# Ledger of designs, part 47: VHH binders against L-Ala-D/L-amino acid epimerase

Target 1, 347 residues: L-Ala-D/L-amino acid epimerase, of Pedosphaera parvula (b9xek4)
Amino acid sequence: MQIKFWPQDLKLAHTWTIASSVTSGSDVTSVGIVQLTDRDGTVGLGEAAPARRYNESTPGSLDFIAKVDATKLSFDNIEASMKYVESLASGQFAAKSAINVALLDGAARKAGKPIYDLLGLGFRNNHHVTSFSIGIDKADVIRKKVLAAEQYPVLKLKVGAADDKANLAALREAAPQKWVRVDANEGWKTKEHALEMIEWLAQDKFIQYIEQPMPADSNPKDIAWLKARSPLPLFGDESYHTAKDVDHCAECYHGVNVKLCKTGGISNAYEALQVARKAGLKTMIGCMIETSILISAAAHLAELCDYLDIDGNLLTTNDPYLGVTAEKGLLSFASAPEKLGLRVRAK
Key: E = the ipSAE of ESMFold2; O = the ipSAE of OpenDDE; V2 = 0.75 times the mean of E and O plus 0.25 times the DockQ between their complexes.

## First folded at step 22 (VHH; framework vhh_8fcz_2)

Design p6 (from j1 with D110Q; at its last look DockQ between E and O 0.88; V2 from the best seeds 0.47)
Fold by OpenDDE, look of step 22:
Structure p6 (fold): chain B 347 residues (1-347), chain A 122 residues (1-122)
Amino acid sequence: as target 1 above (347 residues)
Amino acid sequence: QVQLVESGGGLVQPGGSLRLSCAASGFTFSKYSMYWVRQPPGKGLEWVSGISGSGDWTIYADSVEGRFTIIRDNDKKMVYLQMTSLKTEDTAVYYCAKGRSEWREFPYFQYEGQGTQVTVSS
């Protein structure tokens, strides 16, 4: 096995800001691309999209990847490969995700299957709907963003800032009847404030659910308190990293948001989704700002999800890969140039 | 297996009324929101109305608000759509759809039924 890896800058269509962001929004984000090639010439692609929220970075991810002995990786033994990779360090979930995705891509290609078939999940084209995220901004910019997102039937509005009300109003002005998901990104620090905000939001009949209203390190009793009183379903995001978090989230949330960059790849995301479902939680799969590599990777798990928010590639202007499409928010591999594995090809 | 069986459609004159029914089986009915969607001739699927699992929340498309009423009977595992003041533009195949949860949801759902034809014509 050979491993190549490099950084990829992604240009955002709009400045991206969330409640947990300490820095002013950036117009550029970076991801790490991983390419595995076995002796037969089979190629697997992966991507590291680290989140600052979890103290990961693209440079850090690449450094981790640089330490990986490619000779210990095999498309024929993903489990052993990942055991090795996981032994190298704790954390580094984004980097690990890149390796895992690449391994599965290669394995699936060797098997002559797309990953969703390799996993036994299948994929229904034009069945799964992804939301399109609207980052925190000034009201006038929110309006513009919403108008630009006209083709998408479901929006996800980031909240947890001072101008939430103005932003929702702007959204509604621009999109009077669109279904909206709300992501607070831990923006509401107290259960009382969270409830107040949720009750306000619930007055909008098109609001579907709230993601991570409170900090993940909040008292579970407080979050459970909120859950019991919330007029809208609550989804854990920052509170749900892997399957290990299922008990906590079952207590505190109605559903959970799974991300490849949190779980360490498709394999663990698969587990996280399954475990959540067994626990009676609703499931959604999310993303970071990512190329079509990770977006497509996530899409392979769509059949395990009640909701999807995999729009990371749609928020960029220079995605260098072709994979799953989301025209009008409907996910489809029908036009994907690659038929096997991740079903992703470089442009 | 989720089963949804629609009924109650027919031909009515403008201004008339119809009541659609949907019989649901194969899932815990009260735990899921239910929706009515419709497909007009030559057009895509559009949502009409939704109701939460408990029935405490209802929603209507602007085009039908004030004219249509969605009701559910969790004991009977039925969802109904009372349509009044019907217009020609209400002509469509109507489908009952199951939500993914008891809560508010986007109305592009799993509709397994054959639908019921509603035709509004003078």
Scores: ipSAE 0.059, ipTM 0.606, lowest interface PAE 1.9, mean pLDDT 92
Fold by ESMFold2, look of step 22:
Structure p6 (fold): chain B 347 residues (1-347), chain A 122 residues (1-122)
Amino acid sequence: as target 1 above (347 residues)
Amino acid sequence: QVQLVESGGGLVQPGGSLRLSCAASGFTFSKYSMYWVRQPPGKGLEWVSGISGSGDWTIYADSVEGRFTIIRDNDKKMVYLQMTSLKTEDTAVYYCAKGRSEWREFPYFQYEGQGTQVTVSS
C-alpha cells in the first residue's frame, strides 16, 4: 500500500476554555490526515485528532504514522493490519484511529458499501441529534453564542469553573427552554461539591445529563457515592478510554462517551459501544475538534448510540472535507456527495 | 417490539376538554420517559409534553402549559394527556413517544403509532 500523511491546521471559530484543559492564546489546533492507497487505486482517508489531556500531540501522531510499514496494511484484512499497528507502541490512540478509519474507508469502498452498512448497522437520516457546544466564557459572550446557535435544539454547556451559575443564567436569559447537556470536564474536585452542583442543575427542567463531573483519577468510591445520590444521569468521558474501562464505568456512571481518538478507531469504538450496552450503560459518541473525516466516521456508529455530541467540525471555519451534515442538529448523509466508505470527499 | 397505541381523540369545540390515552407494550415501561408530540395540519412534528419514568419530572411546551397535564400509570403501562381549554391551534394528530432512558431528554423522536386526531372546531 502507499501511505501519505500530513498535518492539517483547523481554525477555531472561538477560543475554547474547559475546566480540565485550555487552548488559550491560540485559535488554531491541528490534526493529522492519513491517506492509504492500495495497488488497485482504492483510497481510504483517516484522521488523528490527539488531545493534550491524554499526552498526545499531532507531531507525535505523525511520527508514529511515519514508522508504519505500509506493506503490512491491507484493506482486505483490517484485523491483521491493526494487530501489526498495535504492536508498534502502546497508546498512540489518535494515530491508530487515523489508520483504522482509513482502512475501513478503503475496505468499505472495495465492498461497494458505506461503512455503516459494512458494519451491519445502517443509518437513519434525520433521526440522530447532535448537541452543539458552548464553552466557558463571560456571560455576555455566552448569550451571544447561544443566540447564534438557535438552530441547534440541544446545546452542550461547558462548566466546572467558578462562574458556572452565572453562565447557566446567561444561557437561560437567551434561551429559556433550550435543552442542555452539561459537561464539567473533571472540573468538580470533591464529591460533595459535585453533588451540590448537580442538585442545583437538576432544578432546571431542561438539563438532561452531566458529563465527567469529577476527575477521572478520583477515588472510584467517591464517584460511585456521587452516582448513587445524583438526580441526573452521569456520563464518563475521560474515564472511558476503551472497552477495558467498562467495569469501572458501570460502577461509577450511568453512561459513557466513546470517542474514536480514545479507542483507536472505528473497530475499537464499535466494541467499546457494544460492551457498554451489554453492561447496561447508556452510550453516546463524542469527538474532539475534527474535520468531517472523523465526524463522519463517528456518525457511521450512530445506530449504537443513545446520544451524540459530534460537532467538532462545526466549531471550525476551515473544515476541508464534505461528509455528514448537521442541519438543525440533525445528522444526515443524504446530501453527502460520496456514496461509499466514509461518505467523505475533499471540498 | 415496541408498540404504542394512541386513542381518545375527537371533535371538540373551543374551550372544551379531551383526554388522550397511550397504551404501551414491548418494553419495560417504567424504565423510560414518555412524551406527547403532535403534528398540526400541513406542519412538522412539535413536542407537547414529557414525563420521566417515575413521574417525578414533567415538562410542557409553552403553548400548552397550564392547560394540559401529562399523567402515567406504570401498573397499567399507560400515558395520558388531559387537555382542557382547547384552542383551534391544538388541532393536530397526537402521538406518544418513548424516550431512550428513564430520565428527562430532548424529545426528538419518530412516532411509531397511527396517532389520534384531535380537531378543535365549532
Scores: ipSAE 0.601, ipTM 0.839, lowest interface PAE 1.6, mean pLDDT 92
ESMFold2 (binder alone), look of step 22: mean pLDDT 83; pTM 0.853

Design p7 (from x5 with G56D F108Y; at its last look DockQ between E and O 0.01; V2 from the best seeds 0.00; counts 0 for: pae O 9.1 > 2, off the site)
Fold by OpenDDE, look of step 22:
Parts: C-alpha cells; structure tokens; sequence
Structure p7 (fold): chain B 347 residues (1-347), chain A 121 residues (1-121)
C-alpha cells in the first residue's frame, strides 16, 4: 500500500460570522486529502475535515497521516488496518476518518460495488433530502442567503447570537413556508434560557428540531430536564461523537447528529447510527466544510438517517471532486461519474 | 506560542500606497491560509484578503479587489499586503490572521496588536 496526502483549500461561497470574527464575500478553509494505492493499482480516496471544536486541525491531521505506515494498511482487511491506525493516537478522528474512507473506497472498488452496496444499505436516488445551512449574519444578509438558496426545500439556521430573532424573521420573509432546522451550537448556557428560546422558536410551525441547545459538558440532568419540557425535538451533535455516547444521548436527546469527522470514518459512523436507532433515537448525518469526497462518503450512509445535513461541499465554490449531487436538496448518485466505491472522481 | 506581528502601517494621502508585513511564528506557517483583516473606526472586524498555504490562490474583498495584493513567503514566514490607490474608507487597524474552521464556519485568528493605516488628505 502507498499513501499520498495533501492539503486542499476550499473557498467558501457565503459570509459567516462567529463571535467577533467577520467574514464577508469569500473565505477559505482547508481539508486534508488522502489517496491510498495498493499493489494492484486500486485507489481509495479519503478526506480529513477536522473540527476546531474538538481541537483538531488540518495540519495536525496531515502530520498524523504522515506517521502512518502504509504497509500496515490493506483493502482486504479494514478492521486490522483501522486497529493499527487507531493505536497511533487516541484522538485525530478527522485523520482517521480520511484513512477509513479511503480504505472502504478501495475495498468497495475491489469488490466491484459502491460503498452503500458493500455495506448492504443500498441507496435510493432522489429520496433523501439534505438541508442547506444558513450561517449567522446580519438580517439583510440572511435574507440574501435564503433567496440564493431558493432551490433547497429545507434550511438549517444557525442561532445562538444576539440577533437570532431578527435573523429568523428575515429568513421567513424570504422563505415563508420552508422547513427550518435550528442549530444552536451550544449557544444557550442554561436550561432555562434554552427552554425560553425553544419555546419562542416553537411558535414557528415550520421549525423541525433544535440541534445542541446547551453545551455538551452541561449537567446531563439539566439537558434531560430540557428534553422533557421542549416543545421541539432536540438533537445532540457535540454530545454525540461515537456509539459510546448513546446512553447519554438517549437520556438527553430525541435524536443525534453523526459526522464522519467525529466518529473517525464510515465504519464508526455506521455503528454510531445503528446503535442510535436501536436506542430509539432519531438519526441525522452532518458534515463540516468538505469536498465531495466526504459528502459522498456520508451519503453512502443515508439509508440509516432520518435527516441529512450534508451540504458542506455546496457551501464552497471550488470543490475539486464530483460525487453525490443535491439538486433541489435531493441526493443522487445518478450523475456521479464513478460507479464504484465512493462514486467520486476528480474533476 | 502563536505570534503574529504586523508592521508597515502609517499615514498616507488618498491614492497613495502602503505595504504591510506580518511576521508569523509558533506554528507551521505553510500549512495555514493567512488573511488580512481590518477594523475601521467604530465598525466591526472585516476580512480584506486571503492567501492559501501554498500561495497558489488569493482572494480579496470586493472593496479592495484590484487595489490590494496579498503575497507570502513561506521560507521567511511572512505575509504581505501591498495596498495601492488607498481610499479614506481603507482607514483601519489591520491585523494578520490565521484561518481556522469552527462550527462549519471560518474564523480568523488574529493575535497581534495590528498596524494602523490612516488615509487622509
């Protein structure tokens, strides 16, 4: 096995605001690309999209990948390969995800199957709907963003800032009847404040659910308290990393958001989704700002999801790969140039 | 420890030019996209320009497109902003920033004290 890896810069299509930092026009983020090649010339692609929230970075991911002995990886034995990779560090989930995705891509190609078939899940084209995220901004910009996202039937609105009410109002002006998911990103620090905000949001009949209303390190009793009183479903994101978090999330949430960069790849995401479903939780799969490599990777798990938010590639202007499409929010591999593995190809 | 030290600011007349410099240390410089951001008086922080880790692409805010040029020297761990045709509206404290992703959003990490650019007749 040979391993190649490199950083990929992605240009953001929209303005985002977090805390005191302001982005207008086009911004840039970076991911790590991994390419595995076996002795037969079979290629697997993966991607590391680390999250700062979890103290990971693209440079750190690449450094980790650089330490991986490619000779210990095999498309014929994913489990053993991952055991080795996982032994190198306790964290680095984004980097591990890149390796896992690449391994599965290669394995699926060798098997002559898409990954969703390799996993026995299948995939229904034009069935699964992804939401499109609207970042925090000024109300007038929110309106513009929503108008620009006209083709998407479901929006996800970021909240947790001072102008949340104005932003939701702006969204509704531009999209009076669209379903909206709300992501608080741990923005509500107390259970009482969270409940107040959720009750306010619940006045909008087109709000579907709330993601991570409180910090993940909040007292579980407080989150459970909130769950019991919430007029809207609550989804754990930062609170759900892997299958090991299922008991906690079953107590605290109605559903969970799974991300490849949190789980360490498709294999663990598969497990995380299955375990959640068995626990009676609703499931969604999310993403970071990613290329079509990871977005497509996530799409291969779509049949395990009640909801999808895999729009990371749609938020960029220079995605260098072709894979799953999301025209009108409908996921489809029908136009994917590659028929096997990830069903992803470089442009 | 991440350090970003800006320099090169000053007072110039409209239409004038300035070259800002930023010295970076404490991280693997070439692995990060670098940005210039600015804070005009009484206004919030706004991004101005960005350059990829390798330097293979650059981006500019609409307000400075065609007038400003961002470049970097990875060997020297420097990023520069050549400003031409300066306008009064360009008056601000300019910061060099390292980019990072957070909550699926891009964040500018600026650590320095910034450098003052004043454009006035």
Amino acid sequence: as target 1 above (347 residues)
Amino acid sequence: QVQLVESGGGLVQPGGSLRLSCAASGFTFSKYSMYWVRQPPGKGLEWVSGISGSGDWTIYADSVEGRFTIIRDNDKKMVYLQMTSLKTEDTAVYYCAKGRSEWREFVYDYEGQGTQVTVSS
Scores: ipSAE 0.008, ipTM 0.221, lowest interface PAE 9.1, mean pLDDT 92
Fold by ESMFold2, look of step 22:
Structure p7 (fold): chain B 347 residues (1-347), chain A 121 residues (1-121)
Amino acid sequence: as target 1 above (347 residues)
Amino acid sequence: QVQLVESGGGLVQPGGSLRLSCAASGFTFSKYSMYWVRQPPGKGLEWVSGISGSGDWTIYADSVEGRFTIIRDNDKKMVYLQMTSLKTEDTAVYYCAKGRSEWREFVYDYEGQGTQVTVSS
């Protein structure tokens, strides 16, 4: 098998709308692209979107991919291929995701199926809605971003900072009845403060749930204490890396957020979603800032998910691929240019 | 298998009243929030009302608040929409929709054929 890989810079749309100044270097993020080609000429695409939170970087992901012996990879045996890739190092989940996604793209193309059919899931166009993210900012900026996001029926509001109440008020001035999912990103450090904030949020009838209210490394008894008292459902994001975390998360949360770059790809994300569902947890699939490669990869798992937050490419101005669309927040492959595999192609 | 059967639609004059019913089967009814959505003629789907699994949370679209009441009966596995002071713009096919949990959420899908409400002189 032949392997090609390269970095791809992505330009953030939100930073673009706020910053017109000379100092805007943080408005760019980087992902790694992987292309596998077998002897038949079948091509599989994958992507690594590493996050600093998990001690990963794009250069590190590409360095790991450079160590992979492509002769030990096969579209005909993804399990053995990934066993080899896993043996090369611990961690490196974004890099492993890139290889796993590329392997599944190629395998599904050879099988004459999109990945969601290869997995036995199917995909219902315009059934799955994604949220669209609004970051922490000044109240006036939040108001403008919310107005610009009118087409999206569900927003994700980042909280956990100094003036969450003013920020929600600004959102409600712009959109009184917009559905909102809240992400605290570990921002509420004590169970008592977290409960206070959640009770305040629950007064708003259009707040759906809270992601990761407390740090993942909090005492599990504190998180369970919070769960037992919370008037809104709680989702573990940073707390749910792979299927092995399911017992902890079932004790501490009502649901979990699975991401391809946390699990190491579609194969492990599929398992993480199935195990969570069996444990009685609600499921969602999320993302990092990503191209249509990973966004489409996540969409192939949508039938296992109660909720979705796969807006990573919508937060950029220069996604170089075409795949799943999210018009008015509704996910669809109907217009995807490819019929098989990931259903993704370069622009 | 989840089944939602809407009924109670019909022709009503402006200012009139109507009560829609939704019979649910195939799932633990009290563990799921329930919703009414509608599709006016020639227009897209719009949400109308929602109620949590326990019944303690309810919401209404601005266009119907004060005129419509959502009610659930967990023993009978029924959801109702009591409509009063009906207007011609309430003309639509009305669908009952099931949430994915007992909590509040945005719901966009539905399973049944709906029930037609026509408000006309």
Scores: ipSAE 0.592, ipTM 0.838, lowest interface PAE 1.7, mean pLDDT 91
ESMFold2 (binder alone), look of step 22: mean pLDDT 86; pTM 0.876

Design p8 (from j1 with W57S W103S R104S F106S Y108S; at its last look DockQ between E and O 0.01; V2 from the best seeds 0.00; counts 0 for: pae O 15.1 > 2, framework grips, off the site)
Fold by OpenDDE, look of step 22:
Structure p8 (fold): chain B 347 residues (1-347), chain A 122 residues (1-122)
Amino acid sequence: as target 1 above (347 residues)
Amino acid sequence: QVQLVESGGGLVQPGGSLRLSCAASGFTFSKYSMYWVRQPPGKGLEWVSGISGSGDSTIYADSVEGRFTIIRDNDKKMVYLQMTSLKTEDTAVYYCAKGRSESSESPSFDYEGQGTQVTVSS
């Protein structure tokens, strides 16, 4: 096995701001691309999209990948490969995700299948709907963003800032009847304030759910208190990192947001989704700002999800890959140029 | 503590030659494969060449095969990269990297050095 890796800059269509102070104000983000090639010439692609929220970075991810002994990786034994990779360091979930995705891509190609078939999940074209995210901004810009996102039937509005009410009003002016998901990104610090905001939001009949209203390190009793009183479903994002968090989230939330960059790849995301479902939680799969590599990777797990928010590639202007499409918010592999593995190809 | 110090980089014209050197310390040198890796502008790291601990086996990236030669001196704890027929595409910061085993088949990059700049330009 050979390994090649490089950074990829992604240009954001709009300045991206969330409640978290860690990711606000950049027009460019960087991801790491991983390419595995075995002796037979089979290629697997992966991507590391680290989150600052979890103290990961693209340079750090690439450094980690650089230390991986590629000879210990095999498309024929993903479990053993990942066991090795996981032994190299704690954390580095984005980097590990890149390797895992690449391994599955290669394995699926060797098997002559797309990953969703390799996993036995299948994939229904024109069934799954992804939301389109609207970052925090001034009200007039929110309105413009929403108008530009006309084709998307479901929006996710970032909140947790001072102008949340003005922003929602602006959104509704531009989109009077669209379904809206709300992501607070831990922006509401007290359970009382969170409840107040949620009750206000609940006056809008087209709000579907609230994502991560409070900080993940909040007292679980407070979050449970909020859950019991919330008129809207609550989804854990920052609170649900891996399957190990399922018990906590079962007590505190109605659903959970799974991301490949949090779980360490498709394999662990698969587990995280299954465990959540078994626990009675609703499931959604999310993303970071990513290329079509990771967006497509996530799409392969769509059948395990009640909701999807995999729009990371749609928020960029220079995605160098072709994979799953989301025309009108409907996910489809029908037009993907590659038929096997990730079903992703470089432009 | 593993220390790797690269030298020998510079500016050369296409078709020219350079010899890079790496001084290694802090580990049993002959027990580990050594690698040269490079980072072109705006790109990630890529391995260039590897040599086994004993020096009896070498590997090369396709892009440099036939043009580059890796050698090592275990007595001096040195690894070298002789580069010939240099191309503009060879422009990069070059790093010496320690393998994790004796075998040169293991691309693993343990590098702490600052690297050495190689620029190929007319």
Scores: ipSAE 0.000, ipTM 0.271, lowest interface PAE 15.1, mean pLDDT 92
Fold by ESMFold2, look of step 22:
Structure p8 (fold): chain B 347 residues (1-347), chain A 122 residues (1-122)
Amino acid sequence: as target 1 above (347 residues)
Amino acid sequence: QVQLVESGGGLVQPGGSLRLSCAASGFTFSKYSMYWVRQPPGKGLEWVSGISGSGDSTIYADSVEGRFTIIRDNDKKMVYLQMTSLKTEDTAVYYCAKGRSESSESPSFDYEGQGTQVTVSS
């Protein structure tokens, strides 16, 4: 098999209006793209979207991928291929995700199926909704972003800073009855403070759940104490890295957020979703800032999820791929450019 | 041009009843199946019920079967959804949709109304 890989910069979009115009943000982030080609000419695409939170970077991901001997990879044996890749280093979950996704894309193309059918899941167009993220910002910017995001039936509001109450108030001024998912990103340091903030959020009446209220390394007794008292569902994000975390998360949360770059790809994300469901946890699949490659890869698992937060490409201005769409927040492959595999193609 | 106008939504207690109406115009009404579809808060669209063009065949999602009844009046060009034994899980915006054929055996439809809000709460 042949392997190509390269970095891809993604530009973050920041939306606010002046006379109905939208101003793009200046921040960039980087992902790694992988392309596998077998001797038949079948191509599989994958992507690595590493996060600093887990001590990974795009250069580190590409360095790991450079060590992979492509002659030991096969679209016909994903399990053996990934066993080899796992043997090269611990960690490197974003890089391993790129390889696993590329292998499944190729395998599904050779099988004449989209990945969701290869997995036996199917996909119901327009049934699954993604939230759309509103980041921490000045109140005026938040109001403008919320107005520009009217098409989305659910927003995700990032909290965990001093101005959380003002930020929610700004959101509610622009969208009084819009459903909101809250992500604290480990921002509330004590169980008592977290409970206070959660009880405040519950008064809003339009909050669906709260992600990762406390640090993942908090005393599990404190997180369980919070779970027992919370008027809103709690989801573990940073706490749920792979399926091995399921017992801890069942004790501490009502649901879990699976991400491909935490698990090391679709294969492990499938397992992580299945074990969470078996443990009675609600499930969601999330993302980092990603192209349509990983966003589409995540969407192939949507039938295992109670919730989706896969807006990573919608937060950029320069996604170089076409795949799953999210018009009005509704996920669909109906207009995807490819019928097989990931159902993605370069623009 | 096809036009579908939903009405009859409102606030109702669990266990209560409500009837939704859909007025249709701009097409040969009896030649097409009709559907009710709903969007629960923060979720995607899910189909609820369908009725054939003649009205002699109906289908229901498992979650509503036995509680909801779809009916049509081809003379008035109306579709109704009679809802009973309502649960909080039935809270959603309800849309009527025109099918692409006369058959209701496999739901295939477009969404063309503004929807009507149903809220089930104590």
Scores: ipSAE 0.011, ipTM 0.407, lowest interface PAE 9.4, mean pLDDT 89
ESMFold2 (binder alone), look of step 22: mean pLDDT 85; pTM 0.855

